# Ledger of designs, part 228: miniprotein binders against q9bqp7

Target 1, 240 residues: q9bqp7
Amino acid sequence: VPQNWFPIFNPERSDKPNASDPSVPLKIPLQRNVIPSVTRVLQQTMTKQQVFLLERWKQRMILELGEDGFKEYTSNVFLQGKRFHEALESILSPQETLKERDENLLKSGYIESVQHILKDVSGVRALESAVQHETLNYIGLLDCVAEYQGKLCVIDWKTSEKPKPFIQSTFDNPLQVVAYMGAMNHDTNYSFQVQCGLIVVAYKDGSPAHPHFMDAELCSQYWTKWLLRLEEYTEKKKNQ
Key: E = the ipSAE of ESMFold2; O = the ipSAE of OpenDDE; V2 = 0.75 times the mean of E and O plus 0.25 times the DockQ between their complexes.

## First folded at step 17 (miniprotein)

Design wi18 (at its last fold request DockQ between E and O 0.82; V2 from the best seeds 0.79)
Fold by OpenDDE base, fold request of step 21:
Structure wi18 (fold): chain B 240 residues (1-240), chain A 104 residues (1-104)
Amino acid sequence: as target 1 above (240 residues)
Amino acid sequence: DLEEKIRRLEEIIRKLEEAVKLFEEGKIEEAKKILEEVLRELEELIKETDDPYVLKLLDMAELLAEFALDAAKRGDLEEAIQLLKWAIEYLEWAVEEVKKLEEK
């Protein structure tokens, strides 16, 4: 049980979108301070077992690709992920619809993969926007806040070369989503609340993406796990 | 300054390599002291790192170095050495990525 319990949802915020749907999604820049990011907290609180599994995977890939080949592979995966997020931001941004879309950015298997999900996405409220939880003292950059099938969600876009049909196969991604939700729900820059999360796993081959919807109950369960990870991080850094 | 960042990373790598040698020699306390210093230096460098890819590599290196220190405290020097070797690999990779940022 977390020692420092804090609610994921803010009772002072209305779930009702204020009638003025902001015509433009929020894009708050990430200010890097001494405040840890969600990504850092999750990375620094990986278990020894998780680390050993990753290293064994790395060693296997190096044996297969060579050291330079593995570095190139990893760089390409990272670049593909970045380009995918940039493409999604362009697609979901009402202002960028007027700019000459780099057609090359939009012609990817990952973009093809998410087309059926994008049809169910509307009411975009934030894109690539920073969130801060003042009380719990963490920050993050969320990918998207939008309505998915009529439910306001924090949406996290992921790329994969392998099928991830189950949310359990997304590792710490559910924790990331709820961390962003909890921060956003208590960030003064945001006037609304989110109760749902969505992880979308896009595939390089253009096969249909897997949406992993997280209802309020599932979000609350993962929020408890997030708080434990945050406490572990905080304790770790106090002892240093 | 990216050049200074590279210098700091290279110095951290050197210290970790020294710690590996010290563990191999059975000089556990000296090696642990170096690791504690490296962890402080790495934490400061991480706070100054804006590139998310470099940051990911540094976070992994830090975590591995912390696990190495814990292994050493438990007397598992073989594990400590292995973890440090992996940490060094991530730091070397971070140096390469920082160099690529400097060329842009």
Scores: ipSAE 0.754, ipTM 0.903, lowest interface PAE 0.7, mean pLDDT 91
Fold by ESMFold2, fold request of step 21:
Structure wi18 (fold): chain B 240 residues (1-240), chain A 104 residues (1-104)
Amino acid sequence: as target 1 above (240 residues)
Amino acid sequence: DLEEKIRRLEEIIRKLEEAVKLFEEGKIEEAKKILEEVLRELEELIKETDDPYVLKLLDMAELLAEFALDAAKRGDLEEAIQLLKWAIEYLEWAVEEVKKLEEK
């Protein structure tokens, strides 16, 4: 139980967006800041067990691919994820024409993988947008805020390669979603708030992506876990 | 600016290599002092780094070095040495990635 509890929702804000006001999705610029990011908090609070497991996996991959092969593999995975997010931002932007990127869409298994999810996404409110929790003092860059099957969600896009085990940020995906949600709900750049989350896991081979919907109650459960991780980070840095 | 970052990273690597040798020689307090200095320098480099891939590598090196200092404080020198060797690997990888950014 965190000692410095803070609610994930802001009682001063409307739960319902003004859907009658068409607007360009928000894209708040990420600025260099002295306060920590969500991803840094989560990485810096990894357990020693997680780190040793990661290093065992890394050594096995190096044995199989060679050191240069492993570094190339890891760089390509990172690049594919970056391009996936860029493609989704382009697809979901109302000013971008899909014609200009049709050939790129056909070349990515990850984009094929999410097509059935995208059919249920509408009312995009934010894309690749900075959030700051002004009271708890952390920042982030959320992927998307949009309606999914009629519910306004913070949406997090993840890539996955079958059949390889991945133990990196996958364990912390729900924590990222709720941290972004809490920050957005308490950020003066946003006039609305969000109570639901969605994690979408896309597959390289184009297999249908898995949506993982998070209702308000589930988000509150993970919010408590996020607050504990933020508390751990803060205590660690006070002693340095 | 990227050339200066490479120089600072390479100096941190040399300091960590010295700390490993000091741990192996049983000079624990000297090694811990160097490690504390490295952690401060690495945190400043992280604050000055914008590339997300380089940041991932630096953040991991910092965490490994922090675990190594903790292990040294508990007297687990074999663990401290292993953790520092892994941190050095991430820093060497980061140098390679910064050099790639300089070429592009």
Scores: ipSAE 0.796, ipTM 0.918, lowest interface PAE 0.8, mean pLDDT 86
ESMFold2, look of step 17: ipSAE 0.791; ipTM 0.913
ESMFold2 (binder alone), look of step 17: mean pLDDT 86; pTM 0.859
OpenDDE base, look of step 17: ipSAE 0.719; ipTM 0.887
ESMFold2, fold request of step 21: ipSAE 0.771, 0.782; ipTM 0.904, 0.912
ESMFold2 (binder alone), fold request of step 21: mean pLDDT 86, 86, 86; pTM 0.856, 0.857, 0.857
OpenDDE base, fold request of step 21: ipSAE 0.749, 0.752; ipTM 0.901, 0.902

Design wi19 (at its last fold request DockQ between E and O 0.83; V2 from the best seeds 0.79)
Fold by OpenDDE base, look of step 17:
Structure wi19 (fold): chain B 240 residues (1-240), chain A 103 residues (1-103)
Amino acid sequence: as target 1 above (240 residues)
Amino acid sequence: SERIKRLEELAKEILRLVEELRKITDDPYVLKLLDMAELLAEFALDAAKRGDLEEAEQLLKWAIEYLEWAVEEVKKLGVSPEEIERLIRKLEEAIRELEELLK
């Protein structure tokens, strides 16, 4: 049990979306500060075993691709992810705020992969927006807050070259989603609450993306795990 | 042992270099590399304190590789050439120290 328990849901916020559909999705900029990001917390609390597994994988890839080849591969993976997020932001943004759609950004296997998911996405409330949990002292940049199949969700978009049909295969992504949910639900910049999460794994070949829906119960379970990771991080940094 | 002390000091130096690089960039890709370098250096420091010299050395090698990679990426971003040059010199010193320890 976490020593510093805090609820994921804010009892002071109504579950009912306030009727004012903001005509424009929120985009709060991430501020540079000493507050750790969700991604930093998760990365810094990786186990030694996880690190060794990653390094062994890296070493194998270097043997296959060479050092420069591996760097290029990693850079390309990162760039593809970035472009995918930019394309999604453009698609999900209101038409009036659409910067000149680089048509080239929309021509990707990843965008094709998520088309069936996008049909079920509506009521976009935030895109690439910063969240801060003031009490638990962490920040994050969430990809999207929208309705998926009529349920308001924090949506996290992921790219993969390999199938991830199970939520367990998404590693710490469920923790990231609930961390964003908990922060948003207690961030004063947001007037609404989310109770669900959605991880969407998009595929490079355009095959149908896998949606991993997280109901309120599953979110609560992962929230406990997130709090434990956050405590571990906090303790680690106090001892340095 | 003197070797343990040197490994600990090298791990601490890597951690200092990571912190200095974090001050000059907000690039998410670079920050991921720096986080890996930091984590590996922390594990190396703990290994050294336990007397696991072989593990400490391996972890430091990996940490330095991530630092080198981070520096290369920061250079591509065109961030503060003078400050980067200073950090590169310190990194080169750390590499030399590791090479001496592996011998």
Scores: ipSAE 0.760, ipTM 0.894, lowest interface PAE 0.6, mean pLDDT 91
Fold by ESMFold2, fold request of step 21:
Structure wi19 (fold): chain B 240 residues (1-240), chain A 103 residues (1-103)
Amino acid sequence: as target 1 above (240 residues)
Amino acid sequence: SERIKRLEELAKEILRLVEELRKITDDPYVLKLLDMAELLAEFALDAAKRGDLEEAEQLLKWAIEYLEWAVEEVKKLGVSPEEIERLIRKLEEAIRELEELLK
C-alpha cells in the first residue's frame, strides 16, 4: 500500500552479537536536524477527528480546573514523564553513582508501577539513544533496547493516568516502537538488530504496569502502518 | 470571497510565527505546543480553501491559543526577550484579525 515500502529488518544483521557481552549501553547523541522525528511525524499526521476529540477533552478539563489549572496540570504531566524516563535510565545504567545522589528521582508511583517488569529486563544494549533511518529520512530517540523475558526488544516506557490493558488502547505507541526498530536496524551506529518490541504503560498510583509485547510478525504489521504515516507526512510537507 | 482570503492569510501568519518561535528555542514542551499550533493552522488553511468558514475560524482560534501558550512558556525560559516581545505584538495583531473575522 505504501509507495516507498522498505523492510523493517536488515538481513545482514543478527540479534545476537558474535563477540563477548557488551558492558556499557549505547547512548548515541541526538542532533538537531531538519529530518523529522518519529513523534513529529505521528503528531503531524493526526486526523482531524482525533484533534477535535482532544480539544473537547481539553475544554472539559478547563471547565473543571480553570485555564491556569489545566496548564499547570499539563506541565506537571510532562514533567512526570520526563522524570520517569530519567529514573529508568538511571536504574538501568551500570554507572548509577551520579544519578543515585538524587533519591527523589526514584520515588514515584510510576517507578513502583514498573517494578515487576524490570525484574524481567536484562542485557541492556541502549538507553536514551538516537536512531536514524538513512534511507527513509527520519530520526528518533529510543528509550531502551534490552532483553525482556529472554527476547531482545525495543522497549518504550509510557506514563498514563488511565489503565491501558490492551495494545489497541495505546493507539500510536506501536507505530513509535516499530519506527525506532526500523531506524535502529538500518543505522550504522548499531551493529545488531532487534525484531521484537515492548510497550510498558506505567500508572501514577503504582498499580502494576501493563506490558504489551510485540513479536516480529506484529512488528511487521505495524511497520506497514508506520510507512503510511511517514508517507502522509512527506506528501503534506512536500506541498508547503 | 474576501473572507476566505483573510482566513488563509491568518493561517499562514500563524505558521510563520510558529517557525520564528522554533528559531528561539528547542525546549521540548514549547516544541510540543508549536506542533499543535502548526497542525491546527494547516487544518484551518485547508478548511478555508474548501469554503468551510466556521471550521476554519474554530481551528484558527485553537491554533492561536496554542501559540499564546507557547509564548508564555518561552517567556519562562528567559531567552531572547526582545524577540519574544516582537512576536507577542505580531500575535496580538493575529488575535485582532481573528476577532474581526468572527464578527
Scores: ipSAE 0.806, ipTM 0.918, lowest interface PAE 0.7, mean pLDDT 87
ESMFold2, look of step 17: ipSAE 0.793; ipTM 0.911
ESMFold2 (binder alone), look of step 17: mean pLDDT 86; pTM 0.870
ESMFold2, fold request of step 21: ipSAE 0.794, 0.787; ipTM 0.912, 0.910
ESMFold2 (binder alone), fold request of step 21: mean pLDDT 86, 86, 86; pTM 0.870, 0.870, 0.872
OpenDDE base, fold request of step 21: ipSAE 0.744, 0.744, 0.745; ipTM 0.890, 0.890, 0.890

Design wi2 (at its last look DockQ between E and O 0.80; V2 from the best seeds 0.78)
Fold by OpenDDE base, look of step 17:
Structure wi2 (fold): chain B 240 residues (1-240), chain A 103 residues (1-103)
Amino acid sequence: as target 1 above (240 residues)
Amino acid sequence: SERIKRLEELAKEILRLVEELRKITDDPYVLKLLDMAELLAEFALDAAKRGDLEEAEQLLKWAIEYLEWAVEEVKKLGVSPEEIERFERELEEAKRKLEELRK
């Protein structure tokens, strides 16, 4: 049990989204500060076993691609992910705010992969927006807040070259999603609350993306795990 | 053990370099590399304190590799060329120290 328990949901906020869909999605900039990001917390609390597995994988890849080849591969993966997020932001943004759509950004297997998911996405409330949990002292940049199949969700978009048909295959992504949910639900910059999460795994070859829906119960379970990771991080940094 | 002490010192030096680089960049890709370097250096420091010298050396090697990678990426971004040259020199010295400890 976490020592510093805090609820994921805010009882002071209505579960009913205010009927006025904001005409424009929120985009709060992330500010550089001493507060750790969700991604930093998760990265810094990886187990030694997880690190060794990653390094073994890296070493195998270096043997296959060479050192420079591996660096290039990793850079390309990162760039592809970035471009995918930019394309999604463009697609999900209101047409009036759309800068000249780089048509080239829309011509990707990843975008093709998520088309069936996008059909079920509506009521976009935030895109690439910063969240801060003042009490628990962490920040993050969430990809999207929107309705998926009529349920308001924090949506996290992921790219993969390998199938991830199960939520368990997404590693710490569920923790990231609930961390964003908990922060948003208690961030004064947001007037609404989310109770669901969605992880979408897009594939480079254009095969149908896997949606991993997280209901309120599952979110609560992962929230407890997130709190434990955050406590571990906090304790680690106090001892440095 | 003198070897343990030197490994601990090297781990602390890498942690210092990570922190210094984190001050001059906000690039998310670089920050991920720095986080890995930091984590590996911390694990190396703990391994050294436990007397697991081979593990400490391996972890330091990996930490340095990530730190070198981070410096290369920062250099590509055109951030503080003079400071980057200093980091490159300090990293070469760290690599030398590690190699001396592995013999």
Scores: ipSAE 0.760, ipTM 0.897, lowest interface PAE 0.7, mean pLDDT 91
Fold by ESMFold2, look of step 17:
Structure wi2 (fold): chain B 240 residues (1-240), chain A 103 residues (1-103)
Amino acid sequence: as target 1 above (240 residues)
Amino acid sequence: SERIKRLEELAKEILRLVEELRKITDDPYVLKLLDMAELLAEFALDAAKRGDLEEAEQLLKWAIEYLEWAVEEVKKLGVSPEEIERFERELEEAKRKLEELRK
């Protein structure tokens, strides 16, 4: 139970699909390090148990790959994720020269993996866009706001090569989505709000991506958990 | 008590180095590594304050490893070679201090 409850939805704001918004998706630039980001809050509130499990996994990987091999592997995974997000932004952006996209963006198994999901995505309203919660004082950079199967969602794209027994994003994916949602719904740069979330896990080998849809009720449940993490972060940094 | 003080000071030294590195780059990958080094150093400081010396030493070892990794990544970016050499010297000193605290 958060000490200071705050609602995820803004009753003064429209949630109508196909609002009379600009035809170009919003891309609000991210502000510099003034207030904490969603990902920093979630990372800084990891438990010692989560950290010890992560270190155990890393030691197994280092045993197999060597220390330098592990660092190269990790760097490549990060780069693949970055290129995946760049490719999706390009694919989802309305451009007159869409055919002139870098063809290398399409050579990823991850892009093949999400093709069936993209068929259900329309009405893109924001891409790689900053959000700020004016009252709770946190920021984020959301991946996408669009309709999925007719429902306006905050959509978060994730890459996966192999299952890990423990990954922070596995526990925190829903919290990240609802944190972005709450921030967007209370950010004056946006004229609309969203009540649903979607997490899409794409696979390197091109296997069909797994969607995880979050309706308003589920978002509210995870919102409570996000508020607890934000409260924990605030208390932690207050004592420094 | 003396070992507690030394572990606390080493954790604070690592936290200062993390903050200084953040000032010379905004590369997302480096920042991710620095966030982990920060968390581990904070856990180590808490463990030292409780007198959990073996836990504090383990956490500091991991924090230093993440910080070294971050410095390596900044070096690949080609930014500030003189500053990188300073960070490398300070990290080697931090490793020496941790080795001296272990028997």
Scores: ipSAE 0.796, ipTM 0.912, lowest interface PAE 0.7, mean pLDDT 85
ESMFold2 (binder alone), look of step 17: mean pLDDT 86; pTM 0.869

Design wi20 (at its last look DockQ between E and O 0.80; V2 from the best seeds 0.76)
Fold by OpenDDE base, look of step 17:
Structure wi20 (fold): chain B 240 residues (1-240), chain A 103 residues (1-103)
Amino acid sequence: as target 1 above (240 residues)
Amino acid sequence: SERIKRLEELAKEILRLVEELRKITDDPYVLYLLDMAELLAEFALDAAKRGDLEEAEQLLKWAIEYLEFAVEEVKKLGVSPEEIERLERELEEAKRKLEELRK
């Protein structure tokens, strides 16, 4: 049980999206500060066993690709992810946003992969927007807040070369989503609340993406796990 | 032991380098590399304190590898040549120290 319990949902905020669909999605810039990001917390609280497994994988990849090949591979993974997010931001942004859609960004297997999911996405409220949890003292940059099949969700877009048909296969992604939810729900920059999460795993080959919907109950379960990771991080940094 | 002390010092040096690199970039990929280096250096420090010297050395090796990757990526991001050269020198010194400890 977390020592510092904090609710994921804010009872002071109404679940009803205020009828004013903001004509423009929120995009709050991430500020550099001493506050840890969600990604940092999750990364820094990986177990020794997990780290050793990753390093063993890395060493195998280096043997297969060479050191330079591995560097290129990893760089490309990050670049592909970045481009995918940029493309999605462009797609989900209102048409009047003057950013010339780089048509080249839209020509990806990942974008093809998520087309069926995008059909069910509406009411975009935030894109690439910073969230801060002042009480729990963490920050994050969420990908998207929108309605998925009529439910307001924090949506997290992921790229994968391997099928991830189960939410359990998404590693710490559920923790990331709920961390963003909890922060947003208590961030004064946001006037609304989210109760659901959605992880979308897009595939490079254009095969249909896997949506992993997280209802309020599942979000609450992962929230407890997130709090434990945050406490672990906090304790770790106090001892340094 | 002197060896334990040197391993701990090297781990702390790597952690310092990580913090310096964090100040010069917000690139998510670099930050990932730095997080890995930090985590590995912390594990190395713990291993050294436990007297697991071989494990500490291995972890430090991996941490340095991530720092090397990070420095290379930072070069692409337009960081000053002088700062890069400094970081490369410090990294090379860390590598040297590690090799001396393996002997």
Scores: ipSAE 0.821, ipTM 0.920, lowest interface PAE 0.6, mean pLDDT 92
Fold by ESMFold2, look of step 17:
Structure wi20 (fold): chain B 240 residues (1-240), chain A 103 residues (1-103)
Amino acid sequence: as target 1 above (240 residues)
Amino acid sequence: SERIKRLEELAKEILRLVEELRKITDDPYVLYLLDMAELLAEFALDAAKRGDLEEAEQLLKWAIEYLEFAVEEVKKLGVSPEEIERLERELEEAKRKLEELRK
């Protein structure tokens, strides 16, 4: 139980976007500042047990690949994730110039993996857009806000070849989504709010992606856990 | 003890190096490596304050490894090469200090 609870939804904001909103998805630029990002909060509040698990995995990978091989492997994982997000932004954006230049991005197993999900995605309202929680003072860069099967969601795209022990636990994925949701719902750059979340896990071999839908009740439950992580981060940094 | 103080000072030096490198780039992979080094150095500082000196030394060794990876990546980017070489020398000095403490 957080010491200072704060609601995930903004009661003064409509669920329905303004009718005069442009058809082009929002893309608020990320500003560098001293307030923490969602991913930094989650990474900096990992337990020692989680960190030791990552270190054990890292040492095993170094044994298998050599130190230089491990460096190239982990760098490539980040590159593949970046390319996946760039491709999805291109596919979901009305601007065709990126699609025309990015044919190789579209030839990814990850992109094939999400095709059945994309058929259920419509009404894209934001892509790769910054969010800031003006009261709780954290920032993030959300992947997508769109309707999934008729429900407006904060959507987070994940790539998977293997378990991701060196980035975040699977428990943290829902925390990331609700943190973005709470920030968006209290960010003056956005005129609407979102009550649902979606985590889409894509596979390198093109196997069908696995969607994890989060309704408003589940989002509220994970929101409480996010607030605890944010409180833990704040207390830790205050004492340093 | 004197060993505790030296481990705490080394952890704080590593944290300073992390902040210096953050000023040079916002590359997501480098920032991940720096965040890991920071977390490990903070765990090491806590371990040193508890008197868990072997744990503190191991955590600092891992933190330095992440910093070494970060420096190598930033060097590939070609940004601020003179500043990176200075930070690399300071990191090597921190590594030597840790090795001396482990003896």
Scores: ipSAE 0.674, ipTM 0.857, lowest interface PAE 1.1, mean pLDDT 84
ESMFold2 (binder alone), look of step 17: mean pLDDT 86; pTM 0.874

Design wi21 (at its last look DockQ between E and O 0.75; V2 from the best seeds 0.73)
Fold by ESMFold2, look of step 17:
Structure wi21 (fold): chain B 240 residues (1-240), chain A 103 residues (1-103)
Amino acid sequence: as target 1 above (240 residues)
Amino acid sequence: SERIKRLEELAKEILRLVEELRKITDDSLVLKLLDMAELLAEFALDAAKRGDLEEAEQLLKWAIEYLEWAVEEVKKLGVSPEEIERLERELEEAKRKLEELRK
């Protein structure tokens, strides 16, 4: 149980956005800040055992690819993830001109992998948008807020290539989603809230992506775990 | 006792270098490499305080490797050669100190 509990949901906000809202999704710029990001909190609270396992995997990859080969592999993983998110932002944005110029960006196995998920996505409210929790003092950059099968979700897009260099455990993916959700629900730049989450795992070969839906109860359970990680981070930095 | 002190000093040098590199760029790959170096150096400092010298040395070796990779990536971004040259010299000195401790 965290020492300083704070609710994930804001009862003063509706989970049903105003019908007069702009048709263009929100894209609030991430501003340089002294407060930690969600991903930094999660990375900096990795256990020593997790770090040793990651290093062991890295050494196996270096044996297979060589050091330069592993660095090239790592750069490609980051590039493919970046291209995946850029393509999804383009597909989900109302800007048609950019989509027509990015044919190569849209032709990938990861994009094919998510096509069946995208058919169930509508009402896009935010894309690649900053969130800040002023009370708990953390920030993030969420991928997407949209309806999935009629439920407004924070949606996180993941590529399935595993393990990834320096990327937190997949067990942390739900924590990342609820951290963004909690921040958004208490961020003055947003007028509505979100009570559900969705993690979409896409595959390089185009195989159907796996959606992992999180209802409000599950989000609340993971929110408690997020608060513990944030508390651990805060105590660690308090002693520095 | 003296070896513990030298390992603690080296861990703190690595943490200082991480802070300096974070000020140069906000590139996502560089920042992740720096976060790993920071975590490893903090684990090494704790190991040195417990007297776990072999563990501290291994953790510092990994931290330095992440810093070397971070410097390589920063060079690709076209940062001032003067700042990168200084950081390379300081990192080379840190690596030399670790190799002396491992003898």
Scores: ipSAE 0.696, ipTM 0.866, lowest interface PAE 1.0, mean pLDDT 85
Fold by OpenDDE base, look of step 17:
Order: C-alpha cells, then sequence, then structure tokens
Structure wi21 (fold): chain B 240 residues (1-240), chain A 103 residues (1-103)
C-alpha cells in the first residue's frame, strides 16, 4: 500500500461533461520545472533486471546493425513516433486551426492503422497538453483527451513494429495513462474529470491498431502501482 | 579499496555530466538517453559500494555510451557549441579513467 495515498478521481468534479464542449481543444504548454515528468519517474524506477534486459537487447541490436546503425534505427523510431503524433494532432484539431496539413504526414502506415479507432473518437477536449499534480508533485504531457465510444478517456498513442494485442505487453504505458488521468483530475487548468484510459498501439504496416481500453476499475488498480513508483522515485532522490 | 573509491568517483562524475547536459536541452530523445545514463551510473555507484567491481565497471561503460550518444544528439541540435566541447573533453577523461580502472 502506498504511504502517500491520493485518489485518482476528484470527488469535487462532476463526472458529467459540462455541456460547454470547448470549441477548441486545450493545449497547455509544458513548463521546464524541477518537477519530475511521468516519463522520468517511470524510467528512473526501472529495476536493475529490466535495465540489464534492455542493455542485452541493445547489444544484440548493435551486433546486428552496428553502433551507428543502431543509433540511426533509434532516431528513426523516435522520428516516426513524433511525426505520428503531429499527424494525429492535425487530424484531431478543429479544421479552423489546421495548420497547412502536410499531406505527407498523413500518408503513413501508422495513420492508416488507427483509422478504425479515429471513427470512434469524438469530443476532443485536449491535445498535447500539460498536466500537473500539485500535491503529488509530478507533471506530464498527455497526447489526447477525447470521447472513445462515448466514454471520456485519456488517450495515449503508441507506435510499434510488433503486435501488442494485450495491455500487459504495453509495459509501463498503463501507468503513464493513469498518471496523466490523476494529474488532470486534480489540475486546476481542467474543469472536467476523466474516468477511463485508452492505449492505442498503431502499426507501421497499416494493420489495424489495437485499442486497450481501461475502465475506472482497471485505472484504479494501475493508479496504486503508479503511486508506488512515484514513492520509489521520491525516496531515491532524497537519498542522493 | 582505492578501486572502489575511484569507481564511486567516476559514477558521481557521470551523474554530474548528466545534470549539466539536462540543463542545456529539452529534446525528448536526449532526455531519455540522459535518464538511462543516470540510472546506470546510480546502479554502478551501488554496485561499487557493495564491492561488485566488475558490475560497476560494466554499468559505467554503458552509462558513458549513453552520454556519448546524448552529446552527439545535442551537437546535431546546435546547442551551446562551447559548452558541448567542454563536456566532450570531460567525457573523454571519464572514459580514460574507466579504462585505467579496468586494467
Amino acid sequence: as target 1 above (240 residues)
Amino acid sequence: SERIKRLEELAKEILRLVEELRKITDDSLVLKLLDMAELLAEFALDAAKRGDLEEAEQLLKWAIEYLEWAVEEVKKLGVSPEEIERLERELEEAKRKLEELRK
């Protein structure tokens, strides 16, 4: 049990979306602060065993691709991810705010992969927006807040070259999603609450993306795990 | 032992270099590389304190590799050329120290 328990949901916020559909999705900029990001917390609390597994994988990849080849591969993966997020932001943004759609950004296997998911996405409330949990003292940049199949969700978009049909195969992504949910639900910049999460794994070859829906119960379970990771991080940094 | 002390000092030096690089960039790839370097250096420091010298050396080697990669990426971004040159010199010195400890 976390020593510093805090609820994921804010009892002071109504579950009912306030009727004012903001005509424009929120985009709060991330500020450079001494406050750790969700991604930093998760990365810094990896176990030694996890790190060794990653390094062994890296070493194998270097043997196959060479050192420069591996760096190029990694950079390409990151670039593809970035372009995918930019394309999604453009698609999900209101038409009036659409910067000149680089048509080239929309021509990707990843975008093709998520088309069936996008059909079920509506009521976009935030895109690439910063969240801060003031009490628990962490920040994050969430990809999207929207309705998926009529349920308001924090949506996290992921790219993969390999199938991830199970939520368990998404590693710490569920923790990231609930961390964003908890922060948003207690961030004064947001007037609404989310109770669900969605991880969407898009595939490079255009095969149908896998949606991993997280209901309120599952979110609560992962929230406990997130709090434990956050405590571990906090303790680690106090001892340095 | 003197070897333990030197490994601990090297780990701390790497951690310092990570923090300096973190101040000059917000690039997500660089930050990820720096986080790995930091984590590996911390594990190396713990290994050294336990007397696991071979493990500490291996972890420091990996940490330095991530730092080198981070510096290369920061250079591509054109950030603070003079500061990067200084950090490169310090990183080369760290590599030299590690090689001396392996022997």
Scores: ipSAE 0.763, ipTM 0.897, lowest interface PAE 0.6, mean pLDDT 91
ESMFold2 (binder alone), look of step 17: mean pLDDT 86; pTM 0.876

